# VHH binders against q9y6x5: the designs that were tried, part 267

Target 1, 379 residues: q9y6x5
Amino acid sequence: LPPKLLLVSFDGFRADYLKNYEFPHLQNFIKEGVLVEHVKNVFITKTFPNHYSIVTGLYEESHGIVANSMYDAVTKKHFSDSNDKDPFWWNEAVPIWVTNQLQENRSSAAAMWPGTDVPIHDTISSYFMNYNSSVSFEERLNNITMWLNNSNPPVTFATLYWEEPDASGHKYGPEDKENMSRVLKKIDDLIGDLVQRLKMLGLWENLNVIITSDHGMTQCSQDRLINLDSCIDHSYYTLIDLSPVAAILPKINRTEVYNKLKNCSPHMNVYLKEDIPNRFYYQHNDRIQPIILVADEGWTIVLNESSQKLGDHGYDNSLPSMHPFLAAHGPAFHKGYKHSTINIVDIYPMMCHILGLKPHPNNGTFGHTKCLLVDQWCI
Short names: E, the ipSAE of ESMFold2; O, the ipSAE of OpenDDE; V2, 0.75 times the mean of E and O plus 0.25 times the DockQ between their complexes.

## First folded at step 13 (VHH)

Design U15 (framework vhh_7uia_1)
Fold by ESMFold2-Fast, scan of step 13:
Structure U15 (fold): chain B 379 residues (1-379), chain A 123 residues (1-123)
Amino acid sequence: as target 1 above (379 residues)
Amino acid sequence: QLQLVETGGGLVKPGGSLRLSCVVSGFTFSSYAMAWVRQAPGKELEWVSSISDSGGYTYYEDSVKGRFTISTDNAKNTLYLQMSSLKPEDTAVYYCARTEYKYSGEWTPFDLWGQGTQVTVSS
């Protein structure tokens, strides 16, 4: 039988939560598998960009999902939420489920991973659920496991997405130990349920399972706000995305807008597109606006109003608070191995290797993940 | 001392077969992607085939696909190129080369080369 892989994402699962809270079920999973302590995600450190980077192995400037809110100046299209199913936004890359389905005798299954309910290059996941945050983890898991066992052609790649701990991280902030402890315990229980369901169905020993996340979370405060209205009038620009990375489309001369913003706050960097640091790999796409504002960790950009968010992400991808982890178990993976760090774009070529797929051109480096795999040598 | 040594070249008639071997020393063979690159008389270097460090991914130039097979034996530190249905156009010096593979489908510049082995396809 062909190798099978289930890719699970718990949105906003900051890597150092593993050190500050108890996860008995996740620790049992790790004990018999592998752990990557930090995954360096792509900039900007937001949900849609990083979820698409995981499944394409590309930086945001290359795969085209450059933010959760986007504008394309050439076509004048707007992307504003997860309900935008226009393939235009997703067609600059080929995600792994599409490649998996284009190989002979393979199907893909998806429980709400971003992009899986969109036909990309005229190919939609063989089995999928339309995005609906009200659908329980149990229902998502039941559908995925049913499809893994009862599909022809066989499902060899499956994805499962869960919105926590991101939603609670925003609401309470990562420093709220009491509320975060409750949320993270529920997630650990869901991991226990996942493992038990796979064991019950006879899948556990022969299925490769990756548990990861797209980004972390940092504490915000009403004392750390940047009021953009104090620096520039709305008549000078169109706002495409606000916080913590603001995307500015000038209505007047770009230099004049830049000069008004340049000294707006000591806690915000202002970049002309061509001056964005090369290390971000965030320049070469029409959906990246002419001026980008990057707030310092924990600072929120606002428009003459307060923010109720106590936690946020989107910040500089070198910040440890923005990093998720990766844990994996299955026949492809060593048991009891710990690795310090990989890049989030490295996950895609590793998954292609496990599934025997030829990867599309990507920014990942297989050498970074080969120490995790039983069929590889690492030095 | 890093070294690649090719063997297996020779004269063969059109439609014939040859197997090239490249023995590696001085580095951990399984940690690098390997390639075969050829140069026909009076022509530029032409990439022929590559194999990933895992051996799990193989890539071929369109003109040789289905006729050539690249493989490795990590225990012997040896890269192979099995050539079948040889054509006069395959006449070239064949070089074994070390490269760094990214699963982007792009190969880094070849940083270590063998001395080459001559393949001549002629009646």
Scores: ipSAE 0.000, ipTM 0.107, lowest interface PAE 20.1, mean pLDDT 87

Design U16 (framework vhh_7uia_1)
Fold by ESMFold2-Fast, scan of step 13:
Structure U16 (fold): chain B 379 residues (1-379), chain A 123 residues (1-123)
Amino acid sequence: as target 1 above (379 residues)
Amino acid sequence: QLQLVETGGGLVKPGGSLRLSCVVSGFTFSSYAMAWVRQAPGKELEWVSSISGRGGYTYYEDSVKGRFTISTDNAKNTLYLQMSSLKPEDTAVYYCARTEYKYSGEWTPFDLWGQGTQVTVSS
């Protein structure tokens, strides 16, 4: 009886891929569901920040996961892809699986969504898989469907994370049509497998499924490098994060470091923390460093070295190349409806509504997603 | 014990073919992605090709696309690079390397390298 929701992320799935490639399985999913053509993500347009924004409805300055690499000056703790299990980093917000377990006394399940293998406010997802990139999509799907069908208290919220097409986007760049075509066809086949598995298990008709992503991808080049070492010596600062948004912690006077950096490249903006544009909502958190460098789209910040990346993300969230899409199917959603744009923070209050949960205070606007839902009036 | 051993390098004339092999031990391809990386004399390391066991994806640098083919034989625990239509510019030491995909959306730096095998394309 209680509503159920499966949230699926294909990392780095740029919205414009839907127009440039064929997705027969995804198109069948959309035909009987809804499509949001662009999702405006939060700044910076990186994996950890945006995955946490989806499940909290908060800007990065509010939920505290402000980058893929972070430093806290008070505690002297470091966050990275290899050091992401300390609850300290995640405790500035309450993700939806925690609310689901505490508010409704129901179970949550997770196949590797960022943060789900960490106890947050002393609560870890009821069922979860420790992050391991070697685990196949099929094994993740098998565990999720088993938990959705066989758990008591019932699993009402489940998440599934997959690393592609982000890995391929970095390696080939989004403009490599032949290689990206092969990768995206394989992802479409995985979507077909997902739908078929849910149908075979009798879950399809009563399950709400959201397929989305955290960001897009843009083309990079060896001709578009910003060499930080040409402007400032390493002895003047500690580097917390590098590209395309560099986080600088000065070892000398902040103004001196700023002055050495501000004219480093015409393809990079240099901000003192208090001068970061308000539209980024990237200022009010101690984990945001005193000086932030923002490269122009397609430019890579380096330390006297070449870059092997042909694609990257992390750029200005106003760029369409940074936007993912959202598709959804299930009893909560209209059939055959297309919507132009929502904000990534709007996903959280929509999911809370579907699950009957009271949302924590958040930056999303429920009104932006009303037209997707059968029990709501459009504006 | 974790190790990578490359073989198959040598001298070949322009337009010729070579097959490089990399025998791995201590792990399986389905648990990692594998890559071929080359270094020409006096130049930086250049990524050539990768294969991911998780999704069966193959990846190629533009200059080798259509000429090189990366593949695995899981029964023999061996990674291959079939090189055809070789050019003098393909002259380099070729390394077999292991990598892993992380949440950050990046492939990890190569954490296990072979010894390298020399490929020379000249008359």
Scores: ipSAE 0.074, ipTM 0.491, lowest interface PAE 4.6, mean pLDDT 90

Design U17 (framework vhh_7uia_1; at its last look DockQ between E and O 0.01; V2 from the best seeds 0.00; counts 0 for: pae E 19.7 > 2, placed apart)
Fold by ESMFold2-Fast, scan of step 13:
Formats: C-alpha cells, structure tokens, sequence
Structure U17 (fold): chain B 379 residues (1-379), chain A 123 residues (1-123)
C-alpha cells in the first residue's frame, strides 16, 4: 500500500564511466527514467562518510562519520571498519531506515549498506545482512526482493550495496581500459538482472529504484607519492588516517607540527582545523583532527613505503573524478529526463518525499531534485 | 581447524601449462576472497591473482593477464589457477591465501596461507 523505494549503490562508480563505456542495460533503465549526470559528494570523498550522507542528508561534520578511520578527542575512542560495531559512531544522525521504521509501522531491509548492521538510536534495519564481500549480488538481490514481497509490516525502504567498481578501481586504476571495461560490463549485466528480477516478481511498475554511488576514482602512480616520514618524525604525532587525507593528532605543540608539515610537499595542502576551507563543510566535529593534510588529485601519502593502490578516492569533492551519478526509475520519477548536477545530501530529502516521511533537519535542498519528480512543478 | 592445501606444481618447459589447486577446510570457502601469491627465488612476495567467493570477480597482476585464469568450485571448496604460456620468470613457490575486502575500500592483509607448491619453468 505505501510507496516503496529500493536504493542501490555501486561503490566507486565514477560519473564519466557512463560516457567512456557501453551500458546497454543501464541506458534502457535511464530511457524510461531519470539521469543526474553528476552528483557532488561530501568531503572527504570516502565510502563510509558518503554512504551515511546519502541516507541522512548531512555533511560529515554533522553526521559524525568523518572518515573510514576516526578518533574522537572528547571520549578518546578509536574507530576502524573492523568488527567494532559501537553505535557511538553512528548516533550523531538518524538515517532514513530508522525514520521509516519509527513513523508509520513500516519495515526496512538492507543488503550490506554501511551502518545497517548497527543499532542506531536503538533501532536496527528490520531485515539485514552482515557485511561479507564474498556474498554474490544475486544473493543480496534475492534477499531484498523476498523482503519487499513477503514482509509484515511491509518493507517500504530497501538498500543494496555492491563493492564494484571500487575494488577493481583501486586494484587497476580507472585508466586501465581493458580491466575496467570487463568490470563495468559485469556491473551492467547485474543491473539487467536486477530489472529482470523485479519484472518477474511484479514489483517493477510500482517500485521506485535509485541507482547511485558514493564517489568516483582517480589514477594513482608510484611516481606520485608524498613520503610523510621525510617531513616529520613519528614521535611528534599520532596518525589517525593516512591517504589521500591524513588526520594528524599532535603529541607536541600543534603549531610546531604544522610548521614541520606546511611546506613539505608542493602536492598536498596542510590545514589547521580552523583553516579548513568552508566549502568542504569539514570542521565542526570532535572527530576531525587538529591538522588535516589533503593530497592533490592522484597523489598518495605514504610512510616511507610504496602504495599498492593504482586508483584512489578521498580527494577534493570539487573534482569531477570524485563525482558519481544518479539514475532512477519508478512511479515517482519522470521518464526520459536528464539533469546536470545535484548535491549528494539532496538525495535524502527527495527519498523522504517519495516515502511520505518527515525528514530530520538536513543539509539537502528539496528544490534541487524536484524536477526529477512527477508530482512536482519544475520552473 | 583452518587449512589450505596446494597441489599441481612441478617442472614444465617454457610455453607449457599447469593447473594449481587449493583445497580449503575448516571454514566456508565462499565466505572469503581467495588469492594466489608467489615468491620467486631471492625475490619478495608478489600477488598474482584474486577471486571473490560467490561474486566471481577476478583480478590479475599485469604480467599474468591473458595467460593465467583464477576460478573456484565452491561445491568442492577448491580454488584453481590455470597457468598457460608459462615463462622462466614464472618460476616461484605459489601460495594459496585468504583475504577480505572491507567497507573502507581496503583489502585486508592475507591472514591464512597454504604451505606452497613449487612451479619451475625451465628448458
């Protein structure tokens, strides 16, 4: 009875892949739906931060997942993506699946979206899968579609996460046309499988489906390394996160650490926390460290060793290489409409509108996405 | 008890082929990504190829692309490396190893290793 939404993320799907490779299944999806060519993500352009921004509509400084590795200066807690599922890290925001379950006796389902296996404000997704990278896309899709059809209260919000093309982007770099072509063709085939499954189950015409991603990917090289050990001795600081945005916790006076780092490499910017550019919206949180290093696109910060990554992300969110896209299909969306750009935080209020949910205060602007929707007037 | 057992190594002439097998026990094979890693005489460990368990995504080091094929038989808990067009520089001890892709976009270090199987390519 209520509107239904499936949110799908292909991790690390750079927007311009759509122009450089063939996607027959995705193009058929777009032909009868909408395409946003670029989604401007939040800084830093990393997996955990941007996936949480999609479902909360908040900048990282506001939702509290400010990196994939974090230290909270007030509580002295450390975070990594290991088996640590402490709700403390996620409790600074309310993701859409929590709101969905609490407002109108609805269920949520999740196939491995970051945060869905953690109780947030004492609420966990009604149906979920613990993260395991070896579980196939088909098994994730089988569970999601089963829950969409066979749940009481009904599943009205479902999420599906897939690790590619991020894993291959890191391994090969986005400029490896041969390997990326193979990986992206496989992803397009998975999109075809998704559409076919929804049609066979009678869900396709009444389900809203969003296909998006958290960030892009840029080419790295062993010729573009910044050796942090050449700048400063390990005894002066604790390293919270390394590359391409390094989070530095000084063990001595902050100004002394800053002075040792500030002119060390022409290929990174060094910021005291209060000097981080306002456009990043990356300043007002205890988990943002006193000194932040931001490498230039394609440069990798290392500790006197080579990097094994040929592709990476986390860079300045103004870079087109860091931008994903958004495609959508369903009763809420126009058919054959193309839009140039939205902010990633705009996805949350749009999804709340589609589901009839009252959004929590957020950094998104509904007006940026209203032209995608059939029930809105676009001027 | 966790165990990886490699077989299929041996002596082969340049241009020849070999198939390596790795039998996994003590855990659900399809719950992990698996890899082949080699060490040539007097050299460091070199990653060769990886495969996701049920996902079927494959990854190759540049020098082996088009010559080596990684595959799994999940029903037999067996990982394979089909090697063709072998070169003298492929001479190494080949190890089967377990890894995991994390949400953070990082591959974990290999945490479970087999005993290794010797591959010698010599005329």
Amino acid sequence: as target 1 above (379 residues)
Amino acid sequence: QLQLVETGGGLVKPGGSLRLSCVVSGFTFSSYAMAWVRQAPGKELEWVSSISGKGGYTYYEDSVKGRFTISTDNAKNTLYLQMSSLKPEDTAVYYCARTEYKYSGEWTPFDLWGQGTQVTVSS
Scores: ipSAE 0.263, ipTM 0.664, lowest interface PAE 4.7, mean pLDDT 90
Fold by OpenDDE, look of step 14:
Structure U17 (fold): chain B 379 residues (1-379), chain A 123 residues (1-123)
Amino acid sequence: as target 1 above (379 residues)
Amino acid sequence: QLQLVETGGGLVKPGGSLRLSCVVSGFTFSSYAMAWVRQAPGKELEWVSSISGKGGYTYYEDSVKGRFTISTDNAKNTLYLQMSSLKPEDTAVYYCARTEYKYSGEWTPFDLWGQGTQVTVSS
C-alpha cells in the first residue's frame, strides 16, 4: 500500500503553549511519536505565507504568497481573505498536494488548508472543502477520514486546518491564562477526537500524521502603538498591509516617504526593499512593496491609534513567540523522540520523502528531519 | 430573501434577565458565524458576543462575560442571547448580525443585520 500522510494545522499554536499548559491527548500523541519543540517559520509570520511554505518548502519570496494582503502593481490585482481564489497568486509554486495528485493512482484531499480550494497549475485537490470558518472540526475531520478511507484513486495526502487557537489568541492575548487555558483544552480535546476517529476507522497504525501550526502569538497592548499618521500624511502612500509588518506603496518620491518614516518610532524598523535583511528571505519578489515597516515584538502599527487585538503575529521569525511546534506519528516516525528545532521549510522535503514524491526545488533541508524518521540515519 | 429578526427586548430592572432571539431566514443558519452587537444612546456600536458555526466556539466582550450566553438552535434557525445580571450600562439596541472568521485573523464586516431590539435596564 502506498504511504499516506495527514497534515494538520492548528493556526496560531505557539510552541511554548506545550510547556505552559496541559495537553493529555497531544502528549500521548507525542509519546507515541516525535516532537519538534520549535519550528522556525518564515518571515512574514502570517497564515497564508507560512501555510504555503509548509507545503512548498519555499521562502515567501520564492512561492509568491508574501503576505495575507498583497498588491501586484503590474496587474493591479489585490490579494486578501476576500479575494484569494485567483490562481495568479499561487502559481509561482507547486504545492505538495498537486505533486501528489499528478502521480499515478494517487489523489489528495483537503479541509480548508489555505490554497486548497484554488486550482493551482490547473489542478485542484480531488477532494476539498471551501473555506468556511463555521464548519465544525468534526465535520472537517469526518470528510477527511472518509476520503482517506474510501476514495479511488486512494487519497494518499490530506490536509486539515483549524482556526484555533489563533482566533482566541488575537482576542484574549496569549498571556491570558484563564481564557487560553479553556481554548487550549478544547484544542487538546479535538486532537483526542482525531486520534479516536483514526483508531475507529483502522487508520491509526498505517497513517502518518503531522500536527503542526503556522505561527505563534505575542501579547499586544494599547500602550504599545505606532501611529503612522503622526509621521506621514496618508495621501503620500497606499497601505497594502498594516501590522506588524506594513507594506508601503509610495504615491510620491520613495525616498521622501522613507525619510518621513525612518524615524517614526524607536520600536519600528523601516526598510527599503533592497535593504531588507537577507535572513528574512523577503526581497526577491515583485509583490513585496518598495518600503516595509517592521514593528518590534508586541508593538502594533496603527492608523488613528485604533486597535482591537490583544494578541498578534507576523513579527520577526527569529522570535520564539512566533514559533509553532511539530508533532508526528505513524510508520515513518520514531516513537518517543524529541527534537529541538527545524525550519518550517524543512517539512516539505520530509513529507515528500514519506510519500515517495520527488520534491520540486525548495529551500528545505532534508537532513534536518532525518532523526525523526525510522528509515534514516540520525547523525 | 435574507433576513434577521430580533425579538425579546424590553424593560427590566437591574439584576434581571432577558433572552433575546434572532430568527434567520434565507440562508443556512449553521453555515455562518453569528454575532450580537449593541448600540447605546450616543455611543458607537459595540460588539457583544459571537458564535462560530455548528459546534463552534463562543466569544464574549469582557463586560458581559459570565453574564451573557450566546447559543443557537439550528432546527429553528434561531440565535439566542441569554442575558443575566443586567446592568444599566447594558441598555442599548441589540442587533444580531452575520460574520465570518478569516485566515488573516480578522472577522469579516457584518454583512447582514437585523432591525434591532431595545433593551432597557432601569430601576
Scores: ipSAE 0.440, ipTM 0.769, lowest interface PAE 1.1, mean pLDDT 94
Fold by ESMFold2, look of step 14:
Structure U17 (fold): chain B 379 residues (1-379), chain A 123 residues (1-123)
Amino acid sequence: as target 1 above (379 residues)
Amino acid sequence: QLQLVETGGGLVKPGGSLRLSCVVSGFTFSSYAMAWVRQAPGKELEWVSSISGKGGYTYYEDSVKGRFTISTDNAKNTLYLQMSSLKPEDTAVYYCARTEYKYSGEWTPFDLWGQGTQVTVSS
C-alpha cells in the first residue's frame, strides 16, 4: 500500500488553547500519536503566507506569498484574500500536492486549503473544492474521504481547511473565555467527527493525519491604536497592507517617508527593507515593499478609523501568541510522544519523507522532526 | 562590537532582594527580545524571564512569577531583573541573552550571551 497523508488546518488555532481549554477528542488523537506544542511560524504571521509555507517548506520571501495583501507595480496586479486566484502570485514555488500528483500512480485532493483551487504551474489538485466558506465541515470531510477511498490513481495526499477558530478569534478576541470555549468545543467535536469517520471508512489505521494551524491570535483593544494619519499625509505613500504589518510604497523620497514615520509611535517598529531583521527572513522579494511598519503585540495600525477587531494576528513570529501547534497520528508516527517546538517550514520535508517524495529546495530541516517518526533513529 | 555585560550579583539572605543589570552595546533593543537565563551549580541552563524589544510584554518562568520583574531602560540600553523574596533555589549564575527574535519564550534560541553574574542565596 502506498503511504497516504491527510493534512488538516484549523485556522488561527493558538498553541496555548490546548492548555487553557478542554479538548477530549483532540487529546485522544494526541495520546495515540504525537504533539508538537509550539510551531514557530513564518513572518508575517498571516493566513496565506503560512499555509503556503507549510506546503512548500519555504520562507515567504522565497515562495512569494508575502502577505494577505500584495501589489506588483509592473503588472498592476493586486492580491488579497478575496482576490487570490491569479497563478502569477503562486508560481514562485511548487506546493506538495503538485509534486505528489505528478508521481506515477498518485493523485492529490483538496478541500479548500489556500491555493488548491489555483492552477499553479498549470497544475491544479487532481480533486478539489472551489473555495466557499459556506460549505460545512461535514461536506468537506465527505468529499475528502470519498476521494481517499475511491480514486484511481489513488489519492495519496489530501488537504482539509477550516476557518475556525480564526474567524471567532477576530470577532471575540482570544481572552473572551465564554465565547471561545463555545467555539473551541465545536472544533473539538469536529475533530471527533473526523476521527470517527476515518475509523468507519477503514482509513484510520493506514492514513497518516496531521492536524495543525497557520498562526495564533492576540487580544486587541480600542485603547491600543496607532493612528497613521496623525504622522504622515496619505499623499506621500501608497498603502499596500495596513495592520499589524503595514506595507508602505513611498510616492516621494523614501528616506523622507521613513523619517516622517520613524517616531510615529513607540508601539511600532519602522523598517527600511534593507534593515528588516535577518531573523524574519523577509527581505529578498520584490513584493515586499520599501518600508514596513510592525506593530507591537495587541496594537492596531489604523488610518483615522477605529478598529472593529477584538483579536488579530500577523505580528512578529517570535510571539508565543502567534504560534500554532501540530498533532499527528498514523503508521508513520510514534504514539504518545511530545516535542516542544519545530519551525513551520520543517513540516514540508517531513511530509515529503512520509510520502516518499524528493523535496524541492526548501528552508526546512528534516532533523527537527525525526523524533516524531517511527522509521527514524532519534536517540 | 556586540556585548552584553551583567552586574549586580552577590550574596543575599533568603527573603532578600537584588537587582541585576545588563548593559547592551552594538545593537538596538527594539529589534530583539532580551532574556535572563540561569544555571545552578551542576545543572542545565534554565530560562527565567523575557521582555519584548520595546518593553511592552514580559514573560516569566512559573517559579519566579510574582517575585521577579524584568524591565528595560532604552535610554541607557540596559536590561534589568528585579529579584525579590529570594530563595536558596534561586542560587545560580544569571546570564542576560539576546534572541534573534523580537519576542521570546523558553523555546527560543539565543544568539548572544553575557559573561554571567553570580547570585548566591544563603543563610
Scores: ipSAE 0.000, ipTM 0.147, lowest interface PAE 19.7, mean pLDDT 88
ESMFold2 (binder alone), look of step 14: mean pLDDT 81; pTM 0.840

Design U18 (framework vhh_7uia_1)
Fold by ESMFold2-Fast, scan of step 13:
Structure U18 (fold): chain B 379 residues (1-379), chain A 123 residues (1-123)
Amino acid sequence: as target 1 above (379 residues)
Amino acid sequence: QLQLVETGGGLVKPGGSLRLSCVVSGFTFSSYAMAWVRQAPGKELEWVSSISGYGGYTYYEDSVKGRFTISTDNAKNTLYLQMSSLKPEDTAVYYCARTEYKYSGEWTPFDLWGQGTQVTVSS
């Protein structure tokens, strides 16, 4: 029987939450599995880009999902997470569920992972749920476990996405211990439900399970706003994305727009596309706009309005506040092993190895995850 | 054709209970959070409670915690507010409101409102 893998994402689960709150169910999972304390995500540290990097092993400039809001100047297409299912946006990479279905006559299943309800290279996840935020974790789990047990060809790769703690992190900020404690306790209970369901269905002993996230969260404030309207008039540019990384499409000469922005705030870096730091791997894609503004941690770019956000992400990927964690359990993984750091792009080649798939060219390094795996030499 | 219709208000004595209902039409709770917002006579709008469309995470104003319970019936497209241990200070017009919850977890301002239902707590 081929190996099976369930990949679970709790959106916006900052790595240091594990040190500041109690997670009895997650700690039991880790005790018999592995923990990577920090996962260095890709820039920009946003939901769609990082979820697609997990399943492709590519930087955003390579997979083409460069933000949650995008514009392609050649095709004149706009992307927004509210309504866009156009395969155009997703076709610059091959996600693992497509590879899984095409290489081995295997099936994939998806409970709302970004991109799984879109045909990519004419291939859609064998079983999937259209994104619907009203659908409970229990219903998503019920569908995933049913598909893992009752599919032909067999489901060997399954994904499950959950919106918390990101939504509460935005609303309350990560420093609101009372509200975050309640939210994180609920997530730990959901992890307990997940493990118990898999045990009851006879899946637990033979299923590899990865629990991870796409990014962290940092505290924002009404005292840390950058009013873009004080820097430049709206007639000079089209705004493609706002905060904390603003994507600016000039309506006039690019150099003139750059000169109006470059010294506007001490808490914002302004880059011409070719001057974006190489360490971000955020330059070589037509969907990256001619001018990018990068706010300092905890600062919000606004248009002469107050921000409702008490927490946000999208900031520099070197910031520990932006880092998620990775925990895993199953026949492929060591028991009781702790690792300090991997890159989020390293998850894809590791998953391909576990599933026996040949990975597409990617930016991950398999060597970084070898120590997690029982069938590999740890240096 | 987007509409929020509220029922269940009325006159109740201090310590009493009421259940408010809000029937939504023209949309589902997918990608939206729902809220109850009240306005007492001569005062500003005050947020009371919210429920997310993604698993029923609930949030409450401190003055109503332990007394009010927000819930949804997604199959009936109905939002509820169960109110108990009512106080004269709870007297207000109660509005059902929608906020857009994007896939990324972003919240928008309230963009759709019900007509309101009057709750009066007096002896």
Scores: ipSAE 0.006, ipTM 0.298, lowest interface PAE 10.4, mean pLDDT 88

Design U19 (framework vhh_7uia_1)
Fold by ESMFold2-Fast, scan of step 13:
Structure U19 (fold): chain B 379 residues (1-379), chain A 123 residues (1-123)
Amino acid sequence: as target 1 above (379 residues)
Amino acid sequence: QLQLVETGGGLVKPGGSLRLSCVVSGFTFSSYAMAWVRQAPGKELEWVSSISGHGGYTYYEDSVKGRFTISTDNAKNTLYLQMSSLKPEDTAVYYCARTEYKYSGEWTPFDLWGQGTQVTVSS
């Protein structure tokens, strides 16, 4: 029987939540599977960019989803995560569900993973749900398990996306122990429901399941604001994205805009595009703006206003607070193995190996995930 | 026609309770989140509470946690805010509003508003 893989994302699940809260269902999952304690994500540490990096194995400058709000300087197109479904934005890479459908003549299924409701290279996930944040986890799970059992050609790759704990992390902040404890317990119960449903349907023993996330979360405060309006007038630039990484499109001389911004705050780094640190892999794409502002951890960039967010992400990907985890269970994975860290781009070539797919050129390194897999030699 | 109609406001003594109702027409809860937003005299709009369309996740401003409960009745197309242990500081016009959650963790600007209902907490 062909190998099957279910990839599950809990948006904004910071890796160290595993140390500070109890997850009995997730711990039972890990006991007979594997845990990667930290996944180093890509910059910027935002939802759309990192979800697309997981399924393409590419840095944001290479796959083209460089932010949740984008402007393409060559075509003059604007992107917003609210309603923009133009395939143009997604066509700089080939996600794994497209490869799965075209290379192996197999089906893919998706419950709201970013990009799965968009035709990419004229190929859309065989089964998918249009994005709607109000659809319950149970309904998403019911559809995914139905498609895994009742499809021809067979569904071999399935994705399931859930908005929490990101939404609550923004609302309460990760340091709100009482509210975050309640939210994370609910997520652990959903993981229990997932495992129980797969066992009941006879899928558990033969299905590879990966549970991961796109980024973490850090505590913000009304005491840590950077007001751009104090440094530069709106007539000098167009704002493409605001916080914590601001994307600035100058309306006047780029050097003059840079000079007005470079000393705006001691808690913000200002980069001309060509001066963005190489370690970010965030430079070589027309959708990256001429000036990028990067706030220090926990600082919020605002336009003469207060921020309602008590938690945020998007910060430097070297920060442990921005890192998610990865847990996995199934016939491809060792049992009871713990690994310290991998790069988020490494997930894609590992998944291709599990599914027997030839990966497209990517930035991941298969060797980094070898020790997780039963059919590999770990030295 | 898209419309939000609010009722249930009034004068109440400190420690009292009120239930605000918002009847929606022309759309379904399943595609939107709903919010209660208040404005005290001479103050800015303050977000109070939000609920996802299927009644799954609820969110509250810190000053109202444990005192206010947001809920929906999908069969009646009605959003509720049950307010208890009311304080003079809760005196405001309360608005029902429609919004959408984005992947970025941002809410879209409120694109549909009720007319508001006055809540006055005074002895």
Scores: ipSAE 0.015, ipTM 0.470, lowest interface PAE 6.9, mean pLDDT 89

